# VHH binders against p46559, part 25

Target 1, 369 residues: p46559
Amino acid sequence: MTAIEKFFTEKSPDSEQVLLKVIELGIDFLGGEWKNVDKSQVNVSRVHGGQSNHMFHVTSSTSATPYLLRIHRQPPSQVFTDTVNLAIFSERGLGPKLYGFFEGGRMEEFLPSKTFDVNDVLVPENSRKIGAIFPLYHSINVPVSKSRRCVHLMREWLNGYESLGGGDYEILPTTVNYSDHPKSVSIKDLNHEIDNFEKWSTEIFEHTLVFSHNDLASTNILELNSTKELVLIDWEFGTYNWRGFDLAMHLSETAIDYRVPFPPGIKMNGDLIDNPPNIQIFCEAYVEADKKLKNRSPSDPTAEVKALIQECQFFWPLTNLFWALSAMKHSLLKFENGVDLDVQARDRLAVYFHLKPRSQKIYEELSKK
Short names: E, the ipSAE of ESMFold2; O, the ipSAE of OpenDDE; V2, 0.75 times the mean of E and O plus 0.25 times the DockQ between their complexes.

## First folded at step 6 (VHH)

Design m15 (framework vhh_surovatamig_d1; at its last look DockQ between E and O 0.16; V2 from the best seeds 0.00; counts 0 for: pae E 10.7 > 2, grease 24.4 > 24.2, SAP .669 > .668, placed apart)
Fold by ESMFold2-Fast, scan of step 6:
Structure m15 (fold): chain B 369 residues (1-369), chain A 127 residues (1-127)
Amino acid sequence: as target 1 above (369 residues)
Amino acid sequence: EVQLVESGGGLVQPGGSLRLSCAASGFTFSSYWMSWVRQAPGKGLEWVATIKQDGSEKDYVDSVKGRFTISRDNAKKSLYLQMNSLRAEDTAVYYCARESYTVEYGRGTYYKPFDYRGQGTLVTVSS
């Protein structure tokens, strides 16, 4: 735990020490009216959001610019990508403005909004709106590595799991009722799964590389109070990646509820996991918005939508393997985020093996063309 | 500063009902999610129920779902737990708890994020 993390977690938000510290940060990074703010004019509220950060909304009764304060729970090297991505998107007018960063934290724009949940993303109109947003960031050229894809992170997590003493992993699902999976997997088995998907993805989908969010859970979508426009947040995993992985990540997450206030803190809806609601509407919206943005002549939209659905289905199990490997490593690190990481890992691995045969069939069909 | 005071506990027979109350002071009650947690003799704390700031969303542990109802009155700064069809295993000290968050913004956890808890009120279910 960093010194600044300890400072903000051990003290009440209304304590004199915290009020003085947020004024100091306001002066240092925003200047202006913060130079004239008294502690009696400041309000600090703890924010329920961001599993990787402690968050605070800092306001005053003056015209000083309010801000969202994020105190990182991860090592500095693991928050670097999120900060770089936020800076790029802030500069391009996408997402909240970045006001500044410092060792152990950052300050950014607070957007008055409603945080979406699984019930919101299952509404057809919302699926259409979300599908139409993806091409906006899939079309930009971001000056970051184009070789650091989801499989790179997966290998980093698996290597981390092994280095922490991890071994064979038993797949005993607790929130999903699947039985068509191995009872256990070795580190060698998991490396083989990553290698196979990388090979398949490179052979049939290499042309689909785009800058991707890679973590668009329902609760990483904000609906602005003023305009009802949707804004995507938490770009910590943003990288160049296969388009279908990014789309499949969102669709997979529509089956997963993180707003569970009792153990294990997570629930997968087995009825939705292999038949995602609104996939047709979502993919139609993506294709339409992508065509409009790129000024492309109408082609066969039905064929393009059908192909995109197949692309999403191909990458769906890989998104579950991605989070399973993260959960396996972070469980050994005793990372506390309100979710039973072993339950998440087991359920996600069960989903991976349940859906993998569909991906293999798609690879076999497309590799022969 | 922050105070939470529970009341309404007592002795009741299996199948009976009790209504617990919690009086809050020292903070803006209407801005916080609130929970009820309990501790049975010789056991750890167990989360029971939670309610959103405006009362629009409620969650319960499976063992009490359909039997207990959480509610709040923001004007009176009070939290309630209506307990019906009580069982011997519901015997515990019940605590009113304040969630540590006042504002939602992005993907947070709802699992046990409380920063204040009351003194507790004892509920004994026996014949």
Scores: ipSAE 0.238, ipTM 0.616, lowest interface PAE 3.0, mean pLDDT 86
Fold by OpenDDE, look of step 7:
Structure m15 (fold): chain B 369 residues (1-369), chain A 127 residues (1-127)
Amino acid sequence: as target 1 above (369 residues)
Amino acid sequence: EVQLVESGGGLVQPGGSLRLSCAASGFTFSSYWMSWVRQAPGKGLEWVATIKQDGSEKDYVDSVKGRFTISRDNAKKSLYLQMNSLRAEDTAVYYCARESYTVEYGRGTYYKPFDYRGQGTLVTVSS
């Protein structure tokens, strides 16, 4: 824990220390408009449901510019990535403005908005809107490594799991009812799964590498109060990846509810996993928006949409394997986030093995072309 | 320091009513979802009810729907639970709990239902 994180987590938002600190930050990064602000004129409120556990909305009764204060809890590598991405997007007007950054935190533009939940992302019109936004981001050239970070992270987490003493992992689904999975998987087995998907993806989808969000859960989508436009936030995993992985990541997350106020704190909807209701409209919107963005001639999108759906289906299990491995490692660290990480890991592995044969079939089909 | 102090528990006959209160301090009460949870003897912690920051949304466990009502007063930093038509199975220690969001080391923000709770107040429903 950084010093600044400790400072903001141990003190009340209305404490004198916090009020003075946010004034100081205002002065440092927003300038003279905050110099005349008295602590009695400042209001600090905790923000939930959006970006981080340590988010504060800072306002005053003066004309000083309000701002969102973010105190990081991410690993240093993610903080670096997130900061770079936010800076780029800020300059391009693709998200909240970045007012400043410092060790352990940053100041951002506050956007009056609603954070989406699991129900919001299932609304067909919202799915269409989300699908239509993706091509813009996927078209951006960001000066970061073009490596497939998802593969590296999976291996890193698995190695971490092993280093922490993890062994064979028993798969006992809790919130899903799949049975076509092995009873247990070894570290060797899991490495083999990663290797296979890396191979398959490299052979048939390498040409689809794009700058990706890679974590577009509902909580990372804001609906602006003023315009009802959607804004994507939390680009801490922003890196180049296969297009289908990024899209499948969002789609797969629509089946998962993390706002469950009782154990295990997570619920997966099997019906949505097997047949996501909005995949068609999502992919249609993507294709249409992409064509427009690239000034492509109007043509029948049917074949392209079908191909994109297939691409998403191919990567769908990999997104589950990705987070399963994360959950496995972090469960050993006794990380508590309101979700039973073992339950999450087991359920995601069950989903992975259930959907894997479809991906293999797709690979076989496309590799023959 | 975050503090939650429950009150209003006691002995009541089946069919009776109680109103629980929770006084919050040490945090911006109006910025948080709040919940009631309970623990019956020999059982685990059970969620009972949740209320949004502005009170516009409420949710209940099925067994208490129609009988219990959660409410809040942000000006008073207080949470309430009106319990009507009480049953023997409602016997438990009731806790006021703060809901929050957290980051899963490199992931986005996820719901954390009970980051803080009080000492609880005992509700006993018995003839």
Scores: ipSAE 0.011, ipTM 0.283, lowest interface PAE 7.8, mean pLDDT 89
Fold by ESMFold2, look of step 7:
Structure m15 (fold): chain B 369 residues (1-369), chain A 127 residues (1-127)
Amino acid sequence: as target 1 above (369 residues)
Amino acid sequence: EVQLVESGGGLVQPGGSLRLSCAASGFTFSSYWMSWVRQAPGKGLEWVATIKQDGSEKDYVDSVKGRFTISRDNAKKSLYLQMNSLRAEDTAVYYCARESYTVEYGRGTYYKPFDYRGQGTLVTVSS
């Protein structure tokens, strides 16, 4: 545990030492507006929720800018990507402002907001707003490797699973009602699935490469109290990727409810797995927003929307394989935070194999042209 | 299997006291911050109190400060809530929760802080 982590966790947030420290940080990173703030004017409140970070909302009774203090519980290497991505989006006005970072932590804008849940993302107008914001984020040029896709992390997880002693994985029992999947899969089988999808995606969709969130579940969407505009958070999976994966990830997650009691702490809605309820409105909003952002004239917007829907359908099973591999590895690490990771892995593998034939058909159709 | 089992609820008059208990099993209890959350009839969940892994730091929602005391016994894998000066608005089902981490490297969430699993224990404050 770092010295700064010990300081903020072993002392009460209302202790004189913590109050003076947060004033010092305010002066150092936000400047003179904090210089004349007295400790009696400062409030530090813990924000609950993360095993990766200790989070504190720092305010004062003055006009000094309040901030969210994040003290990392994990090594710097594990939080590096999220911090870099935050900095990039902060500079473009597309997320919380990054006020500063230091060894062991960072300071960022506190956003008075509502966090979306699975009901919110199913509201058609909200789905339209989400579809409309994606092109703005997808337009950003991030100075990182463009050759690392979702498949890079998938391979890292599968390699990690093997290194932890994992072997053949039994897909049954599941909570979804599918029978068109193998009973078990080997590590070699899963590598072949990754390789095939990478080949298909590269041949057909390489022109769709954008910087992607890759994890836009409802809880990573904030609605600002003041403007009702949406802000996307939690960029630790951010990488260049085919845009269809990013869109399909969001749509696929609308079929999954994490608010259920453990066990299993996860519920997949079978009716939504094949047919996301708002894909038409979502894709229409994406195409319209992308057109405006690029100042282009509409061509055949009906054809563009149909093509984008097909693109999402192609990547849909890959999003399930992505999280299945994560769940397989992290189950062996004994992470158990309200979700039965083996239930998730088995269900998502079943969904993957159920939907894969549709993706293969799309690939075959598009590759003949 | 991870289990959290609440007990100690009941009917009490305004101004009375109750002590809630939570028996934990199936995980390394001493590695987690623990909380009490409550749900009044027809309302959403409300955070009540939280305690650090070693018991050295405690925090409470404003409405219960000075009246409720959270504590833990890591050897017995037990969490407690001493509730004094009870009021009608304290009527709720009380749940024991461990601090929930979606695996942040795998599937981080910003505002899903608590993992609760028990049936809860009903506290009714009424004449």
Scores: ipSAE 0.006, ipTM 0.280, lowest interface PAE 10.7, mean pLDDT 84
ESMFold2 (binder alone), look of step 7: mean pLDDT 81; pTM 0.823

Design m16 (framework vhh_8fcz_2)
Fold by ESMFold2-Fast, scan of step 6:
Structure m16 (fold): chain B 369 residues (1-369), chain A 127 residues (1-127)
Amino acid sequence: as target 1 above (369 residues)
Amino acid sequence: QVQLVESGGGLVQPGGSLRLSCAASGFTFSSYWMNWVRQPPGKGLEWVSGISSSGSSTTYADSVEGRFTIIRDNDKKMVYLQMTSLKTEDTAVYYCARDSYTIEYGRGTYYKTFDYEGQGTQVTVSS
């Protein structure tokens, strides 16, 4: 734990030491009215959300600029990626303004907004709005590696699981009632699944590489109070990846409820996985927005929407394997995030094997053109 | 300035019930998740239950699920723990604890840490 992380985690936000520290940061990075603020005028509230940061909303009764303070918990490489992504989005007006960064933390704009949840993303009009905003982010040219895709992290997590003493993993789903999966998988089996999906994705979808969020759960979508426009946040997994993985990640997350009591703090809805109600509307909105953004007119827009639905269906199981491998590793690290990581891993592996046959069929069809 | 005052503890027989109360002052109570945490004799702190700022969401430790109910009254700045079917293993000092996260902003569940804990109230379940 860094000195600054220890400082903010071991003291109350109402403590004199914390109030003086956030004034110091306000003066140093924002200036202006922060130089005239007394500690009695400052309010510091801890922010719920963001597993990788300790977050604080810093405000005052004066005209001093309020800010969101993030104190990093994540590895230096993820901090670097997250900061670069935010700086680019800030400069282009596509996310919160970045006010400054320092060793162990950063300061950014707090957007007055409603954080979405599964009730919001299942509303057809909201699904359309989300589909329509993806092309804006997918069109950005970001000067980062194009080779570090989802499979890279999957291998890192699986290697981490093995290095921590992990072995064969029993698939006993708790919240989905699927039975068309192996009873258990070995580390070798999981490596073969990653290799196989990478091969398929490279052969049929290499042309779809775009800068992707890779973690668009409902709660990473903000609806601005003033305009009702959507903003995507928490780009710590942002990297170049296959477009269909990013879209399928969001669709998969609409079938998962994190509002259930802990334990387990997670429930997957098999009916929504098998029959996603908004996939048509979502893909139609994406295609329409992408057409406008790129000033293009496809000869068969109905065929393009159908192809995008198939692309999302192909990548859906891979998004579940992605989070299953993360959950397996982090369960061994005793990581606490309000979700039973073993329940998450087992249910997501069950979903992976349930959906995999469809992806194989799609690969076989598209590899023939 | 921030103060949490617990009450309602006592001696109870196995299978009995108790209601713990926590009175909060010195902060905007309706903006914070509130929790109950306990410390059994000779052991470390154990998280028991949590309730969202509005009272719409509740969470429970596996060991108390179905037996305990957490409730809050924002007008009175109170949080309660209704305990039923008490077991000898429930014997502990119970602390009311203010969550370190007050608003929801983006993905992730809160890191389980507490900014403030009260003085505690003793619950003894004797056979």
Scores: ipSAE 0.032, ipTM 0.414, lowest interface PAE 5.6, mean pLDDT 85

Design m17 (framework vhh_7nfr_2; at its last look DockQ between E and O 0.17; V2 from the best seeds 0.00; counts 0 for: pae O 7.6 > 2, placed apart)
Fold by ESMFold2, look of step 7:
Structure m17 (fold): chain B 369 residues (1-369), chain A 127 residues (1-127)
Amino acid sequence: as target 1 above (369 residues)
Amino acid sequence: QVQLQESGGGLVQPGGSLRLSCAASGFTFSSYAMSWVRQAPGEGREWVSSISGSGGSTYYADSVKGRFTIARDNVKNTLYLLMDSLKSDDTAVYYCARDSYTIEYGRGTYYKTFDYWGQGTQVTVSS
C-alpha cells in the first residue's frame, strides 16, 4: 500500500488533513480557482471505486472546478496503461477530461450525469448510439502494446488464483438454471479452455484486432445531464483485442443486474443471457458507423451485419470465462466491491460451458471455408 | 449510534396509495445515499428505490417505476417512499437502508452495500 493510499484510507474524507490535501491538489493541478477555497467550503464524498481505485468526489461551495479523485489501489506499473488510455481518449473528447496525475493517483472531470442501467442500454435509440461509438475508438491507433490482452489477463488471473492457494473450483450452487456444465473444474481444465479459445480466435479472427474497451457494461456509460450525450468511462481494461470480444462483452452484460442488494449484489437475467433483443440494432449501428468513419463503400450490408452477429456469438462465452477467472482470484484476495465474487464466478462458469458449444460450432463452420 | 425507523405501512386495496417514512438519527443524514428495499414472504431482498444524499438523483427498480416516488427531507432527517397504484405483488416488508457510500456515480450507483437497516414496516395489498 503506497503512502498516498494509506493517507486516504486511514483518514476520514471530512478530516482537516484530507480537506487541506484536496485543496492542495486542486491548486497544484487546476490552479488559482482553488487558491482561496477554505476547508469549510469543501466537500469530499467517497465514491465506490471497485477493485482498482479509491474514489472521491471533491467539490466546493465556490466556482472552483470540482473533480473526481482516483487513488490507485494497485501498484503504479499496473495502472500505467489505464492513465495513458484516459489521456488519449480525453484529448479526443471520448471520455472525461484528465486534469492531472501524480504518484499513486489522478484527477479527472466529474460528469454530472445519469448512469445507465441494463434497461437503458436496451432502449433501441440508446443501443444505436452505443453501437455507433465502438468504431470511433476501434479506429484509433493507441500507442500501447498490440498483445492480445484478454487472454493474457485471463492467464494472469488463473495463475494468481493458483498462487493464492486456489484449486479445483465447484460450479454449484448457481443462480442460473443450467445443467450442461461440469460440477467442478480444475486449473488444468481452465487453462485448456483458455488455450482452445485463443487457438480458435487467432485462426479465424486475427484480422479483427482493434483497441477495445473490454468492459462496456451499462454502469460504464454515462448520459450527461446537460446534453444527453453518452460518455464512456473506466478504461482500465482497455487493450488491443479481437473486436468481437469487445462487442460481445457489451451485449452479454445486458443480462447482468447489479442493482440487487449485497449480498449477493449480482443477478443473471436468464431471459437475456444469450438472447439480447438489441443485437441486430447494435450491430447495424456498428457497421453503419464504421463505414461512415472509414468512408468506404457498402459491399453487402446485410451479410456484413450477419457476420458481425456471428462474431459476437462466438466470443460470448469467452466474456463470461474472463470475468469468472477475475472473480475467482479476487475472491481469494477478499476484495469488497459490492458483489459476491463466488456467486459471480459460479454463475459465469455455468454460462460459459452452456454457450461454448455454439462457439465451437461457429469455429468449425468458419474453418471449413 | 445509527438509527433508522420505518413507519406508514398497513393494509391497502389494489390501486391504493401509501406513504412510508423513515426517521434517521445518529449520523449526518444528507451525506448518505438512502434506499428502500423490500422482502416478500419466502423471497430474498429486492431493491426498490434509491436517492442521492442531496436528493438530486433518484433511481427505481423496473417493477415500481412510474408508481413509486422516493424523496427525502434533509432538515427533518426523514426518507420517504410514496407508493401509488399498489398491486398485490407489492406486498412485502419494506426496509429503509443506508448506503455504505455517499455518492452514486458509475458502478457505485448500483452496487448496493447497505451498512445499516431499519426493522421494516409491513405493506399488505389485498385483492
Scores: ipSAE 0.108, ipTM 0.486, lowest interface PAE 4.0, mean pLDDT 86
Fold by ESMFold2-Fast, scan of step 6:
Structure m17 (fold): chain B 369 residues (1-369), chain A 127 residues (1-127)
Amino acid sequence: as target 1 above (369 residues)
Amino acid sequence: QVQLQESGGGLVQPGGSLRLSCAASGFTFSSYAMSWVRQAPGEGREWVSSISGSGGSTYYADSVKGRFTIARDNVKNTLYLLMDSLKSDDTAVYYCARDSYTIEYGRGTYYKTFDYWGQGTQVTVSS
């Protein structure tokens, strides 16, 4: 834990030390009216939503520019990725404005908004709006590595799990009622699963590589209070990846409720995993928005939508393996974030093995074409 | 300055009862959900129970449902855990914790990392 993380976690947000520190940051990075702010005029509120960061909303009764303060809990590589992605989106007007960064943290624009949850993303009109946003982000050229896909991060997490003394992992699902999985998996088994999916994805979907969010949970979608427009936030896992993984990640997250008591702080809905209600509307909206943005006319729009649904279904289990491996590693680090990481890991692995046969069938069908 | 101070722990026989208290100061107590979290020797932290700021909603871990009752007194700024039918497995240091969040912005869970913890009170269930 850095000195600045320790400072903000050990002190009350309304303590003199914190109030003076946020004024200092406001003066240094924003200037303007922050130079004239007294500590009695400052409000600091803790913000939920940045499990990878400690977040604070800093405001005053003056005209000084309010800001969102993020204090990093993340590894240096994730901090680098998140900062670069935010800087690019800020510069292009595609996300919150980045006000500045410093060792151990950053300051950005706070967007007055409603954070979505599972009830919001299951509304058909919202699913349509989310599907329509993806092509905008998928169409941009971002000057970052095109080789550091989801499988790279999965291998990093699995290697980290092993390095921390992790071994065979027993799959005992708690929130999802699946039984068509191995009772246990070894590190070798999990490496084999990553290798197989990388091979399959490269053979049938390499042409779908786009810059991807890779973590579009319902709660990473903000509905702006003023316009009702949606904004995607928390691009800390943003990287070039197969399009279907990014889309499937969002669809998978529509089946997960994080507003349940801890433990486990997570509940997966098997019925929604097996039969996602809005996949048709979501994929139709994506294809239509992509068509409009690129000024193209698909030769068979119905076939293109059907192919995209199949693409999403193919990548669905991989999104669960992705978070399972993260949860396995971070459980050994005793990382606390309001989700029982062992419950998340075992439920996600159960979902992975439950859905994998469908992905294998899709690979077999498409690899012959 | 936020302070949380637990009391009421001690040695008790299996099947016995204890009442834990947490005195809170330095913040508007009724505006925050409060929780009890325990840690047994050599184990990780285990969430036990939570209560909403108003006291209108209570939540319990499956291991303690039907045996423990969480309560609060917003006039006295005090959180309680009433523990009945105690088992040897309930032996742990019990911590009072404050839910830190007033604004939601991005990926999160219903229960968060708590921003303030008491120093803990030891509960030992032994014959």
Scores: ipSAE 0.159, ipTM 0.573, lowest interface PAE 3.8, mean pLDDT 86
Fold by OpenDDE, look of step 7:
Structure m17 (fold): chain B 369 residues (1-369), chain A 127 residues (1-127)
Amino acid sequence: as target 1 above (369 residues)
Amino acid sequence: QVQLQESGGGLVQPGGSLRLSCAASGFTFSSYAMSWVRQAPGEGREWVSSISGSGGSTYYADSVKGRFTIARDNVKNTLYLLMDSLKSDDTAVYYCARDSYTIEYGRGTYYKTFDYWGQGTQVTVSS
């Protein structure tokens, strides 16, 4: 834990130390408008919304610009990526403005908004809106490695799992009712799964590499109060991946609730796992928006939409394998608090093995073309 | 120092009603979501209900849904639990808890936890 994280986590938001610190930050990054602000005029509120960092809404009774204070909990590498992404988006007007960054934290524009929940993302109109936004982000050229980060992370997590003493992993689903999975998987087995998907994806979808969010759960979607526009946030996993992986990630997350306030702290909706109800409208919106963005001539989108749906279906199990491996490693580190990471891992593995055959069939079909 | 103090517990007959209160101090009350958690004899802690900082969002366990109502007064720094249609199975020590969050390391998603607890108040439902 960094010094600044300790500072903001151990002290109450209304403590004198915190109030003085946020004034200092205001002065440092926003300038003269905060110079005359007294601690008695400042309000600091904890912001909760399922994001990766400690967040505070800082306001005053003066004309000083309010801001969102973010204190990082992430590894330095993720912080770096996240900051770069936010800076780029800030300059392009694609998200909250970045007011400043410092060691262990940053100051951002506060956007009065509603954070989506698991029900919001299932509303067809919202799904349409989300689908229509993705092409814009996917069109951005970000000066980061163009490597497929998802494959790297999966291998890293699996290696970490092994290094921590992890062995064969028993698959016992809790919130899903699948039975077409192995009883257990070895590290070797899991490596083989990664290898296969890497191979398949590289052969048939390499041309689809785009800058991706890679973690678009409901908690990372804001609906602005003023305009009702949607804004995508939390780009800590923002890297280049296959387009279908990024889209499938969002779609697969619509079936998962991480805000369950009772054990195991996570719930998967089996009815939504195989095919989300809004996949058609989502992909239609994507294709339409992409055509507009690229100034393509109007044409019948039917074939393209079908192809995109298939692409999403192909990557669907991989998104589950991705997070399963993460959960497996971090469970051994005893980071499971509030959510049972073993339950998450087992359920996601069950989903993975259930959907894998479909992906394989898609590969076989597309590889023949 | 953060302090939570429950009150309002007691003995009530089945079908009866109780109102629990939790007085909070030592922090900006409105900045935190709050929860009720109960523990029956010989059993583990069970989440009962939660309410957002502003009071705009409420959540209930299935076992109490439709019978219990969580509320808060941010001016008085007080959390409430209105319990109607009480059953014998509702017998437990009820705790007030301040909501917190932990992160799934590597993903960046917050999960709900609790960082402070009251001493609890006994609720007994018996004929």
Scores: ipSAE 0.014, ipTM 0.302, lowest interface PAE 7.6, mean pLDDT 89
ESMFold2 (binder alone), look of step 7: mean pLDDT 82; pTM 0.825

